# Ledger of designs, part 4: miniprotein binders against Phosphatase IMPL1, chloroplastic (IMPL1)

Target 1, 311 residues: Phosphatase IMPL1, chloroplastic (IMPL1), of Arabidopsis thaliana (Mouse-ear cress) (q94f00)
Amino acid sequence: VLSEVSDQTRYPRIGAKTTGTISPAHLLEVVELAAKTGAEVVMEAVNKPRNITYKGLSDLVTDTDKASEAAILEVVKKNFSDHLILGEEGGIIGDSSSDYLWCIDPLDGTTNFAHGYPSFAVSVGVLYRGNPAAASVVEFVGGPMCWNTRTFSATAGGGALCNGQKIHVSKTDAVERALLITGFGYEHDDAWSTNMELFKEFTDVSRGVRRLGAAAVDMCHVALGIAESYWEYRLKPWDMAAGVLIVEEAGGAVTRMDGGKFSVFDRSVLVSNGVLHPKLLERIAPATENLKSKGIDFSLWFKPEDYHTEL

## First folded at step 3 (miniprotein)

Design A8 (from Bx with Q33I R34E D37R Q40F R41L E44R)
Fold by ESMFold2-Fast, scan of step 3:
Structure A8 (fold): chain B 311 residues (1-311), chain A 83 residues (1-83)
Amino acid sequence: as target 1 above (311 residues)
Amino acid sequence: SPEEIRRLAEAAKEFLRLVEELARLGVDPELIIELAREAFLIARQVEELAKLDPTNPETVRDLAQRITELMDEARKLVDQARE
């Protein structure tokens, strides 16, 4: 316990310093209920027959995504009718003057879900004036014949939990002893090519790099201490809002892939166990700067036009 | 020879299977991590040797000996854990 303070490399904290008029405990209660309610909808769908036709799989995914989102929205609106909600594809609902922005991914890892591969999640985060305040992620594990869930949660300054137990990032201090994770977007551009080269380089010098296909799961695995780092270009706010808080509250570090201070509206994230963060940035930051020089856009995105932030 | 490289690849896979069995038996996690690292390095060396034509017989022999030594150590640990 004491070694956590001594060993941790310090980076700017991203979690909200205050949650305004709503307590962190109350926000936590509602994010957990929202994520759980969405996950119950997804769980009802995990054993449905997988139609081998593209249209059949697409309908299953779309129907499940919409039903999960509706269930999550009902929980949020019933508890906080005046809050802003940002869903997938930039859909915004609610009062634009609210300081609270809910970032919801009702089904993270849709390809994995479509195939019945056990790496997908429901992810719910709430921001206060642009900064993560509370988060919950329900991870699906096991797969066909043995589906189960694992619930992660955190509040800013409150620590991180997995199934009610406190969790902490690993103490691994060498890349050569690290298990790393990354992901790839759908656009095969310079960022994709650059990350393929990072994947190759880090695979050669670490214990391996995983590509599981669900950003929220990947970040929760870093928070749980079973992987040392996760990085990815072109993530959206709903991909990141919950997971980054869970990592930070588990004692990890969160930055942009250029090493700069992270916000949920940035287009890249590097999360780690903290102690490895500088070592990872030695290679990742130059690659990211090179992408900027090639014209890849890293400006903030999906921030609602009238949403007030204190980043 | 191609047959020697194939045998090295199979030995490396068998060693990895033993490491996985040790992990399942709850053997010291730090030791499991060290053995997994050795398995990774061996797999990388075998992959590199497969790209070389011709291969150095001394390198093939040294790698085969190292795999044998690590497998013997892993088997002893499995036997101890089962007892």
Scores: ipSAE 0.000, ipTM 0.069, lowest interface PAE 27.6, mean pLDDT 83

Design A9 (from Bx with E10K K13L E14F E21L R24A)
Fold by ESMFold2-Fast, scan of step 3:
Structure A9 (fold): chain B 311 residues (1-311), chain A 83 residues (1-83)
Amino acid sequence: as target 1 above (311 residues)
Amino acid sequence: SPEEIRRLAKAALFFLRLVELLAALGVDPELIQRLADEAQRIAEQVEELAKLDPTNPETVRDLAQRITELMDEARKLVDQARE
């Protein structure tokens, strides 16, 4: 049954305990339709010629991002005209007094999309009073000449699915047998250099660390059980809202990189298969605390000013 | 025959590529190392046999059977890892 979920006793769950007046099933129906509709726009663009000049690639990415966002926004607004929406390309729109906040990434992994590299996604999550309630991610796989998709979805307390089949995180219990994932922001600050050192350290002690370039895909791969963990500094709410719920509902653990309780508005995330979470934090948490001591700002960001949260 | 020895060498090379696939799928590193060691041993026997003008068909059959056994074991592990 989809309501079956593995709880992490050492880490607070992040998924919404209630969805208010709108049922989890109804939120799931709309989040799946929204992600699918955006993905159809992206699929129309995957075989367009790739101009290697910056302007040509930038135009293709920008046009695709905007068209995908418009398609997703139309679905959300048609079903829930009074909900608040936070989109990467359009910013904040709608009623800030709403308990429901839609976090939309219409094209996650824009560099990969620009190059035709098969690691990008459409990601749609909806929060209820600050906590993830429902999520869908449509991942693009295959690449040039063989493009395809797989669809991930979850509701808080309802479990996680990939293409209609229940998924669970891996049972790997040793870092030396783990495949790990991370990502890097464009700012070369202390957080960037710290994560480069973590990348080096974890490469030495694990089966390897991947840098695939799409946060929603990376989190879905942890939920699917084909990687054991993903961590990154500097992620925005639209990068995380869907993927973190899918990980948690697949039985994984979600925290900040200092081990604290995670919210979608935090500036770091560590997701894992749960059993490896304490072992990963032994190395990651001290590094993250050191960044705070150096004055790196980890305060909440991109939370709409008047949005009510139960964090 | 030299042609039979070339076929065995190709089979051993194919098996080493299966070991790489098993490693990529996250199969136990110790088990992968044991399979790689056994494939390497067979490759060395094939190379030694190629230097000698072979008059012993039993040795060729023995090596072919061993390679088949390793391939069957590797395929079972691939199937388990994909499940």
Scores: ipSAE 0.000, ipTM 0.063, lowest interface PAE 27.3, mean pLDDT 81

Design Bx
Fold by ESMFold2-Fast, scan of step 3:
Order: C-alpha cells, then sequence, then structure tokens
Structure Bx (fold): chain B 311 residues (1-311), chain A 83 residues (1-83)
C-alpha cells in the first residue's frame, strides 16, 4: 500500500539499491541455505541434556555455536569463494576487496539456548558495498517438548517473507497501544543505565516492553507485526545485518537511536513499524545525544579495514 | 559382526559419493544437505558400533536398512536430474 510506504520515506532506506553482478534471487537462495544449515546444527542440540554445572552448559553453547558457524561458512565458501565473511566477535575471513560482506550470527540468544528458552536464532545477512542485500533468520520457537522453527527472509527491494508468506509491520499508530522490545548488554555502563531508564519510561506509557534476549528474533517480530519497535545500544554487525533488512522490507523504519541514517556498522539501532518512529525518537534521540555528551563512543565498529562501502 | 560393520561403513561412503553427484547435477541444495547430514549421522553410528564387539544384530540390520533406503532415494533423484 502506498500510504503505508509513505511513512518509511521519511527515513533513508538502508537496503542496497543494486546487488552488482549477483542477482538478489541468487543471494537469497544462498543466505537461506546458509541459515537453514546452521539451524539444523542448532536443532540437533536443543534437546541435549542441560547439565546444571556451569561448565557443562558453557561447553554445549560453545560447541553448538562453533559447529553452526562451520556449517554456515561451508555453504557461503562453496557458493562464493571470493566473498568476505564477518563472523561473531569480529572474525574476518576471505577477500577484503570483495563488494559482498557476509555477516553471520550462528547462534543469536546463547543464554536462551543454554536454558532451553524459546527465543534464539541463526542469522545470516549479506551486504553489497556496505548495504544489506539479502537476509535470512531461522527463529527457534516452542521450547522443550515442542521445538519448531520459522524462517524469515528478504532481499533489498523484494519484500520480506516468513515461511514463504509475505509479511508486513503493524499499523499501530499510538505508543499507548504498542508492544515494544529492547535489550541490554552485559556491561553496566552509561548506555546500559540510560536504556534502563528508557525501559522504565516506555513500560509506563506503552502496553509493555519485552526483553527477549535475541536481537535477530526481536527485529523479526517487528517485521512480522507482532511488536511495534525494537531498540538497543551496542549491537554488532552480525546482530543486525539480517534483521534490519527484514524490517525495512516488511515496511518498517530503521535508524540509529539518535534518528540518523543507520548503517550495519553503527552502535545503536531503532527499528519500528514506521508510523511510531517519530514518537519513539522524541524520547530515545535526546537520551542518545546525552550519552554522546558524556563521551560514549558511537563511531562505526567492526567494519573490515579495506571493505569498500557506499554509506 | 566386524565384517557387517565394515560393509555398512563402505555403504555409507558410497552414499556420500552419490550425494556429491547430486550436488554436481544441481539438485536442490537443501535436499542435498539433508541427505548428507543423514549419511553423516549413520556413519557416526557405524563408527560407534565398530568400537564395540557387536552384541545387537538388530541395530546393524536397522542401519543397513536405513542406508539402503537413503541410497534408493538418492539414486531416484539422480535419475530425475538426468531426465
Amino acid sequence: as target 1 above (311 residues)
Amino acid sequence: SPEEIRRLAEAAKEFLRLVEELARLGVDPELIQRLADEAQRIAEQVEELAKLDPTNPETVRDLAQRITELMDEARKLVDQARE
């Protein structure tokens, strides 16, 4: 619908305008295969015994994360041997001169996975010259005794799908009718305390704020229209690359938390259904500007040194 | 018997070769990966049995049947791709 799209034109689009010599459909085929392959590894581990010993749980998480990453890397390398890959925690593999950068989170929501809590995902995005080109997220749902998945995908300009069906953001136009989502890092710095204040304030004025613990899942829930917004400070490229494209292609808006043009390498994200975006920024943008005045660094991070971007 | 386990290992390796041929023919990558994963799981089970003196003939027969079924499925896919 044109009226639904008009609200999103207020904010710069982040999706790649072209994908170069590789078609969006071909990129989509490979991101979907990569995400599904990683998800199969994770699914094999969801019913493994959860040893109450901390070491036992940590080993299961790290083993699953590494096995999922290896499976995803194999798919990407077999299809595009010359592409650049950025994995979780900043590991870089491949040709830095490539226009294509794969951002991979082999297990988003590791704490949830460790406990068998049904909110974690495999997330794979590919950027063309710094801009999201294609994405897939496989979300784990149900939990113990009833595990299942749903698959999200998008291409720049191609719309967003969930299990093969087109999805769109909600039309909720008032914060007091909104369900919002946020997340918190493990460092209790000024950004953490500021977001705790935002959490309290938005909890009071909305239908509620959720803290689910998996950024890719949170963004996909906004794209699906079952939540109106997600924001968080200190997210890394692999946390965001797939989810932001899925939100934008579902008709949502994506900016930094100061309202500026977003890139995958920024340290904050605000995604929404579009129509609520200005109302959310009324409180979020001043809080983010205050963090800058306190010396919190919001410069780009985890961008490979020689990676060419059209940001 | 150790002979039966060795034959199962050989059959699993042959199945992986068929999966490679399916990949070369451009068969659905998701289906290829699923078949490869199933073959890998069977190979791991065969390796586990090889560490023990086989005391359960039923397990060996079940694995042989599963490998045979997967091979039949893979051969049908190769035939379809060539058509």
Scores: ipSAE 0.000, ipTM 0.062, lowest interface PAE 28.7, mean pLDDT 82

Design C3q (from C3 with E54R R57K E58L D61L R64E T65F E68R K80E E84L D87E K88I E91K)
Fold by ESMFold2-Fast, scan of step 3:
Structure C3q (fold): chain B 311 residues (1-311), chain A 95 residues (1-95)
Amino acid sequence: as target 1 above (311 residues)
Amino acid sequence: SPETIRQLADEARKLMEQAERLYQSGDPQEALRLIEKLVDRVTEAIRHDPSNPRALKLIQLLAEFAERLLKRGNLEEAIELVQLLAEIIRKLASQ
């Protein structure tokens, strides 16, 4: 319907309008190789015996995270020695004057990985002047005894793929028929309690709200059309950079949770199938504005000091 | 027992206070070691209450997050999470 199309076109696109001197196709080749290389490290670790002690589980997680990160960094540096890299723990490597910023989460969903629960991913995104240019997410599926992966990818203006096939968001046009996803940060502040209330409210009016525990997976599920929306407060750039581009290129909408134009350095994200976006914002935007009035900081974060952006 | 969990929570608070003092005095390595010891103690306390699976999951997540903050060198945030863990353990002891 015309109203639906108008609503979708009202949201600013977040993907880079240009990628400068490096083609989107070349960025995609490297982002896919980087994500695949990290995922191979993670796949080697998924069948390792789970130590029954927390320390043993923690060591497995940190060892796997570090090994995956090292593998991804090697791919990026070998192909683009002068690019800037932001790792999943806020570490910055490379030339701060670069227009290209790689946002890397070598193991998204560490708790799920530790327990062998099949909802974790390797996520690699590259920004051009602050805007997502190319992305790949390797999702781990199946679980113990039957681990497998599926690969998501996108370039700005190029559409989104899952295992080489074009994907698109769902056409679900009513919240009552929607399957929604959210996540929760570890800080029990007003944002946490507000999102618990949103979880309760949306559970009552939708087909259900899932909390799977890996932001990149959650966004890819929206892009794939098996869920209608994902939202979360207090996400970091490495949590979002790849997934938001994949959603947008699959035909979805991406905004802050107040409905404003999204930046990878924002502290909230709402992604959806587009047609439901205004209906979701009717509840989410007022709650987010109330958090601002309570003094919750929504200023940009984790943007490298000298990284120049066109946000 | 609730008494055992409470004793572990009290030890956690003391270790956290000691870690804060070491960080402020310019000894971040010793502060990190104390916070690691505190995470181990919290993990041990979790094992004494197998009947609260939701609370145990939350404590595990917070302990894992504290470890990630330590890895990044975000000592202040790690200390704040340890405070939250100690509070949760105290509440479990009071159930």
Scores: ipSAE 0.000, ipTM 0.130, lowest interface PAE 21.6, mean pLDDT 83

Design F5b (from F5 with R4F E8V R44I Y46L E48V E72R E76R)
Fold by ESMFold2-Fast, scan of step 3:
Structure F5b (fold): chain B 311 residues (1-311), chain A 80 residues (1-80)
Amino acid sequence: as target 1 above (311 residues)
Amino acid sequence: MKYFLIVVAEDRPGLLAEITKVLAEHGINILSIEVERLPDGTAIILLVVEVEDEEQLEEIIKRLEKLPGVKRVRVRKLDE
């Protein structure tokens, strides 16, 4: 059996070693406020009365996504007017010379939100010189008639919390006893085909593999200890920035799917409870190397052109 | 509505400018853009765009396909 401490030291930590002139506690307060403010917009949209004359479902999703992002951006800009922000709706905003980059997903799991399926989130992470410094994810639970939220947060070196209580990854030490999670992009390329093969293989050897459709939720579930691992190809920084820090601070391990040191600008992520990480890589890393040999590009992506990183 | 556009084209000077000009002429917001260069000189341009309706999307795809050096345009509806 591998210890959690030994597993963490086996893989390089991804969290920022320093946060510069802004304390981790201050970054946490703002990242929590930003995520909460976005989540209030999402919750209001979920709880609105519906009738036959209301906007179509696609309009509700789009309007909610935009309103949530606007609310989050307002919180970040009001507190740190000179910071750089990366978000889907706004693209890249702010001062490219900033050491602080905010990665915002205002509505992770839009298909789930559209259907009222209780697995979507607001995700806000802030990086210092390319490394996660603070994070918050507000997960939506319950579903129609009983919507509620669960708030996750972490700072680099500060541990991970769920609703104010310290959380830790599971101690499951065999793949046969593990509950695993993955996700798939809409593009049916070699990475999609490879991950379908991994899905089949891991389904055969584990307690099961889930495809829930919200990356930030999936990572938080690993951090909470209710699943043992999550992996996915071709995630963007806003999909990962908060969740990876929460996993690492809960005692988990975070790498690329080839086992290399992870950056939020990488095109693959493997998070786990640490203990299972080497066993998962035995299957995942060769598959990922094979994708590289087929010409799939795993270079960094969505890193703002002038953003200085210490990776 | 959000869509993921994948433009496969011959990598050449002015390609991105022509693609973004088509989108701008239709009042389309580019939410994300990424370019992958292949060893054979092919550029794969990944775009997340927001369109008013599917008719606008069809018109944009048609215009992008007519650009010199564009080989194929693929689309995926995004719920992210």
Scores: ipSAE 0.000, ipTM 0.130, lowest interface PAE 20.5, mean pLDDT 83

Design F5c (from F5 with R4Y I6F E8T E34K R44T Y46W E48V)
Fold by ESMFold2-Fast, scan of step 3:
Structure F5c (fold): chain B 311 residues (1-311), chain A 80 residues (1-80)
Amino acid sequence: as target 1 above (311 residues)
Amino acid sequence: MKYYLFVTAEDRPGLLAEITKVLAEHGINILSIKVERLPDGTATIWLVVEVEDEEQLEEIIKRLEKLPGVKEVRVEKLDE
């Protein structure tokens, strides 16, 4: 039963309609354990001395990232030895014939972590046939002298939680009353300059736009209702897989930045509280179409070779 | 491992070809490239490259610094 009267602007759901032979509850149990285990590694490292040299900072980040990844991989492999895993850098581990793909970011916001700035996370999502099935993000808060975490989780159709409590997106219905978030890639190309222009434009018409530096955190803040929207070009699957499900299950909307149906393998994401989504697309979609006309590639990326998807 | 390479050099014919040749000779894949020519005759080149290890990265930086007209080569690990 669908109603067009109240939900005329509703966007297609991205969460998996089924999780196959493994229950959503079992996937949730393992994804939460994996994210928690990685976060314990990161928490151990947050108070280590910061060396201002490139090598010193790089070593701390690399060592922490690798240790977090190893801890997460051990949890996933112990529970599901035949599942496919996609880590940072596009590394693939496991059986390519698996319907289950784990998208792992063992340390989202590495620059923030390197400086002790309190906006980074461990992010673990699992897809079933290309669609998000379960997710957990452990966000680091407080900063030096008062580090703490909060845990976000969701299953497709199961709703979203923060520290065991149900969460929902905000009800803000006007851009002028909205707090927005964006991020910028390392590449200073046409997508970067276009998003800087969107940043300037939205800063002028909203309560402000934040650039915090951790995509998973940014999406969880939309799900929690403390921000109304997040958008970014050129995110990878491990940046998005967990956060997009948490937003959708909190009642939010998820699309590409051209307004099309989102896939974890797409190169742009717009998440919002739902009611603001059409108003945001009014400005964002034309800018994204202009990038396509300039030759910017928005084809799917980082989808493992031979991974079966029902997108 | 992915790195962002910053090359600042005097803008001259064949500069980009020489840079890409050094990378190709070491089996380095260029994932992305941006070139900006400044009014003062300087070219700034940003490359995203994938390397096996830090040893290979250091060797590449050394080779690029030896190219005629190259002023500076800086490297930054991608925030991943």
Scores: ipSAE 0.000, ipTM 0.112, lowest interface PAE 22.8, mean pLDDT 85

Design F5e (from F5 with E18L K21L E25M E55K E59I K62R R63L)
Fold by ESMFold2-Fast, scan of step 3:
Structure F5e (fold): chain B 311 residues (1-311), chain A 80 residues (1-80)
Amino acid sequence: as target 1 above (311 residues)
Amino acid sequence: MKYRLIVEAEDRPGLLALITLVLAMHGINILSIEVERLPDGTARIYLEVEVEDEKQLEIIIRLLEKLPGVKEVRVEKLDE
């Protein structure tokens, strides 16, 4: 219903065209409940004192991540006992014969959570035959002394919401007026150094580039229209599954960083407000092709063996 | 302090390199390494390491547990 025939429709849509026997509304109800339940666990932990050694801080992060994951898994299994679930670090639960794959990040932005920096989230997406069908992200805002949350949601073809209100990407049509976001993985290889050069180049030609440290938050900020684009190499399916659908349903564009059709199992993502997408690709796509020439692997990853996809 | 780490993992290329990189980045010397392939197609990696204290050991165990393909990390103390 929010099919824009403008620049946003120039790029192949990634959202599922059908959700099979389960309605998009029913998938959304469970996705929202799952994300909310995980976020309640995280909120309890975020208010705990940080009066701890490095080991104690690491334990808080790990314990919170595991407790949030357990809470989310319980909601999904209770509602859909036969669905396949992919958690953080590639953990698989259930049979690959299911058409429905849940991609769960129980605590996106663990470093930010550890420090009390207000940029982390619980992210839950469900795919139908490899394509995003429904999504919810609960973002933590405010920070110490004023913690709060905002909830993002979307269904394929149903539009995107923030706290129950429809949201849309920005209409910014020049990079010189754009606020951009990127992220960096822990491996300092050619992809890392290439993205550092992109960060430098885009900082010089835009209003600025942010490195906030939580992919789901970054994508939701593009969908909300408070940033124009986000890109990153080497994201995993649980980092992307919810955020990409929310961006697309808010009227944005989603591709690989080489400009090709995106799947949740790809190793790069470029999301934008749509109108800036071609201009961003002018700089990003050649850099990504150069990385392929240097032997950086961009093959699909973390796709469960025998999971049927219509990519 | 000397310990033996027992890493149970998938048998995949590059995983051993990631394990040794994590140890090197934290200034941990590997005294010996042994890899055993199990009948189920997984691998068990034995690493004898020297750490500064038990706090460093716990940090390293958690970092190794986060690596893709690592299923479990166990530890045995080796003194002297």
Scores: ipSAE 0.000, ipTM 0.100, lowest interface PAE 24.2, mean pLDDT 84

Design F5f (from F5 with E18F K21R E25L E59L R63F K66E)
Fold by ESMFold2-Fast, scan of step 3:
Structure F5f (fold): chain B 311 residues (1-311), chain A 80 residues (1-80)
Amino acid sequence: as target 1 above (311 residues)
Amino acid sequence: MKYRLIVEAEDRPGLLAFITRVLALHGINILSIEVERLPDGTARIYLEVEVEDEEQLELIIKFLEELPGVKEVRVEKLDE
């Protein structure tokens, strides 16, 4: 009877059930090394002068992003020369027949990085046959004069860690006591306006909604238990692949914003502490369904052609 | 101590959420609620609540009166 009640609030797990021929421990070692190596490049750049001209600031962001990506790619290729890699804007490198797909965001939160605001990260996830297998996110904290990092990591079935210590989602069981997070894409369409209305509604009934500007950081904060939920429309695989596994392995729930089973190739994500997930979906799912009725496309995107998945 | 609050307010979506939010923030549980829509586009909301003392009651009445769309709050004691 108790298990039946519990099952009504359970959501399908998204983490890979197996990692094939490469052990979870080996994937974790490399994904963490890759993320930390990218983060070292970003750390060298955080104290560089912020030129007041548009060109100077854009060059700093672009140069840092490219250097971080190059450093991450070197680690991945040195360890797994035949794996497939998906970078920003759908750029694909490597063997399309590989079961392993690396989803890399070398600098998540570029606007925050540009301003020196302490909410940006390096995010590296690896999928096995379409399902998250291992993940690491290196978050930048402190800000000007006191920059530091903390490292999040997870393997499918292995739990989630922050700086080597186990982490768990919060036990908050009421929206009225929740701190929530959301984000907004750059396209101002019906999905954007719908999420602005959700932001307004949830700000009114919760302890507040934050808009921090870095999806990987936002998901890691849910996993750490310092926020109860994060949701956003139109995230790409590199925005989500690491963070969703870290949330799930910390005991959280991950679905699409319509409540359906999540894939990193989906165009919406809702992560939470699990307990609040049904309460959040009561408003979010109808809003998402209304967007579908208006012709907004929620089909899979950025899935590499010929990449075999078990979704 | 049990009271009935009678809130005269504009009839719009979300206003009831503001009213119940003020009560929740002060740890006040709603024992019953009834909403009557009036022909002039207003609503009369009847709330039976339990409060610790008269000072808590005065505080929540003041906060409710300051909410956008609330026009008047009246109170009636139930535990005689």
Scores: ipSAE 0.000, ipTM 0.073, lowest interface PAE 25.1, mean pLDDT 85

Design F5g (from F5 with R37K L38W P39R T42K)
Fold by ESMFold2-Fast, scan of step 3:
Parts: structure tokens; C-alpha cells; sequence
Structure F5g (fold): chain B 311 residues (1-311), chain A 80 residues (1-80)
């Protein structure tokens, strides 16, 4: 149902049209198990003492990230020993001849995790020939004294779920009634400055713009209908692979920030509830074209050498 | 003139010190440094530098490419 609504949208769908020899249901079982297993590792760490000394806090983040990643990798490799895996740090594991590429973020929102701020996630997506096939995101909610999780999942053509219930993007049709989200990289270049200006402009005309600090959470909030849109420059494949499929399967739209067809290897994403997408692009697309004219590189990145894609 | 250097290398102790030494020997001012470390022991180092001319830039690139463990050096021009 959700996929049929999305198929009739103005913007090209990004989800895989087929998953090859492995069924969508089987991919879904494994992405959910992988994300859940990583999240169990992260949950063990959420109440560990936060050392205000920089070194101690950094060690907790690094140790948690690595342990979560190891747990996720074990699940994926036990089920699909010949699949290719791309991790958060750009590490490649497995067979480059595989049509299946797993994009794993074992701890999205590390700054939030470090401070106990309740906006971080474990994100696992699997691509078939470059296109998202299945996804799961486990979001951490509540915060100190009341930690809990919320699980999102989707398959290409299968719709999106939150805790087993079907979800849909909002029907909000005016920017002045919208809650928007964006994020910023740590490098303060022309893309950062341009997005600060977009933040300022959209804050003035909408109900507000949030900067929550975890891309997978931000996209899941659009899919759930909490927010109407999320955009960001310089996201990596592991930041986006799961969240973009969940948005699309919830009935949303996904493009590059110039309005072009999106790939998880692109350096910008605009996700929305669909209805607002053209209105958002009226301002975002010219700003993005201006960045290209200033020499900002928007070529594909982090695509593993020899990985075959259909884009 | 300002450029971004992207150095793809094997992550090892002393790599940044060797890169910084090459730049210092040529009087290059480093405006920013960012390091991405990959799970398989690879690193990508982003260096924003200010150079006198393109001839100095080309010399620096050649020297960085000769450092042990450096696989590739890419360049992007910044500013007007």
C-alpha cells in the first residue's frame, strides 16, 4: 500500500525493484536481527559513568561503537558469508563480486550518546546492486533513568514499520505548518555556511528547524510523520542507507538536494513527506547549484571499488 | 591560494607527523586537519593549506606521495 503510493509520486523511487535470489522477507529478518543485536550492546553502555575527562568519554564512545559493530558483523556474516559490508569508518569486508552491500552505522549520534542525550541509533541497511533493499533502525529514546528503544524497518516495496505497526509520512501541505530537521558536518566550509543560511530562512517561515544530531533518527522521524522534512550535505552511505528506504516506504520522497535522483553514494539528501518536496526544493536546489559553482565536490563517494550498481 | 589535500593512506603512528613535516619544510601553513580512520587500518586525511603558487603545490603533492603508506593524494581548490 505504502509502496504503491510512493510509486505514483513525482520523484523516482530509490528502492531496489528486485532483491535477486534472496527474498525481501529474509533480508528483513537479518537486518532486524543485526540492528537489534547492535542495539543490545549500546543499551548495556547507556548507563556507564560519563567521565568528564575527554579521554575517558572518548574511550567509552569508541569501545561502544566497536562492540556494536562486532555484534552486527557477526549476525550478517553468519547469515550471508559472501556479502559485502561497508562500515561507518569506511572499512570494507567481504566479497566485492556480491550484489549485496550492507551499510552499517553501529552508533549514529556519538556526541548525543556521549552526553546521554536521547537521540542516537543503530542503523543497518542492505543494498541490492546499489539500491536499498531492506533496512532497520533502532532508535534510543527516553534518556537517563528511562532508556528505551523504538524499532523501524522496511523492505523495498513492502512498506515501513515502527514497532510492528505500519507508518506513514505526514499530510502537512504548507511550509508554515511544518517542523523541519537538518544537520551539519564538523567542517566549516561553504556547504556549512550555505546550510546555516537555509536553517535561518526555514526557521523564519516554518514552525521551526531542529538539529538533533543523528541522521538515521532524523529520517525515521520524517517517516513516522513527526517532522515533514530532513536535509543535509556531506552524509556518508552508512548515514543514509537505512533511513532513506524507511522514508520512501512510508510514502515520502527522497532526492539529492539539487532535486536529482538520489543514490546512497551521493553527498546530499533531501527527504520529505512528498507534498512539501517541490516547495522545499524551490530554495534548497538553487543553494545547492551555487555550491557546485563554487567548486564543492558532489561526486559519488565511498562506493566500494568493483561494487556493481544499477543507478 | 587555498587548497584541500586529501591523503589516502595506511593508518600508522607518525603518519601525521611525517605529513606535517613535509608541509613545514616548505613553509606551508595548515589551516585545518581532519582524519577519517577506516576499520581495515586505512586513513583519509583532509588538509586545508595555503600555498604561494601551483608550483609549490605540485612539489608538496609529489613529496606526500613518496611517504610510506600513502596510496593517493587528491587536490581541491578552495576560494574564489
Amino acid sequence: as target 1 above (311 residues)
Amino acid sequence: MKYRLIVEAEDRPGLLAEITKVLAEHGINILSIEVEKWRDGKARIYLEVEVEDEEQLEEIIKRLEKLPGVKEVRVEKLDE
Scores: ipSAE 0.000, ipTM 0.095, lowest interface PAE 25.2, mean pLDDT 86

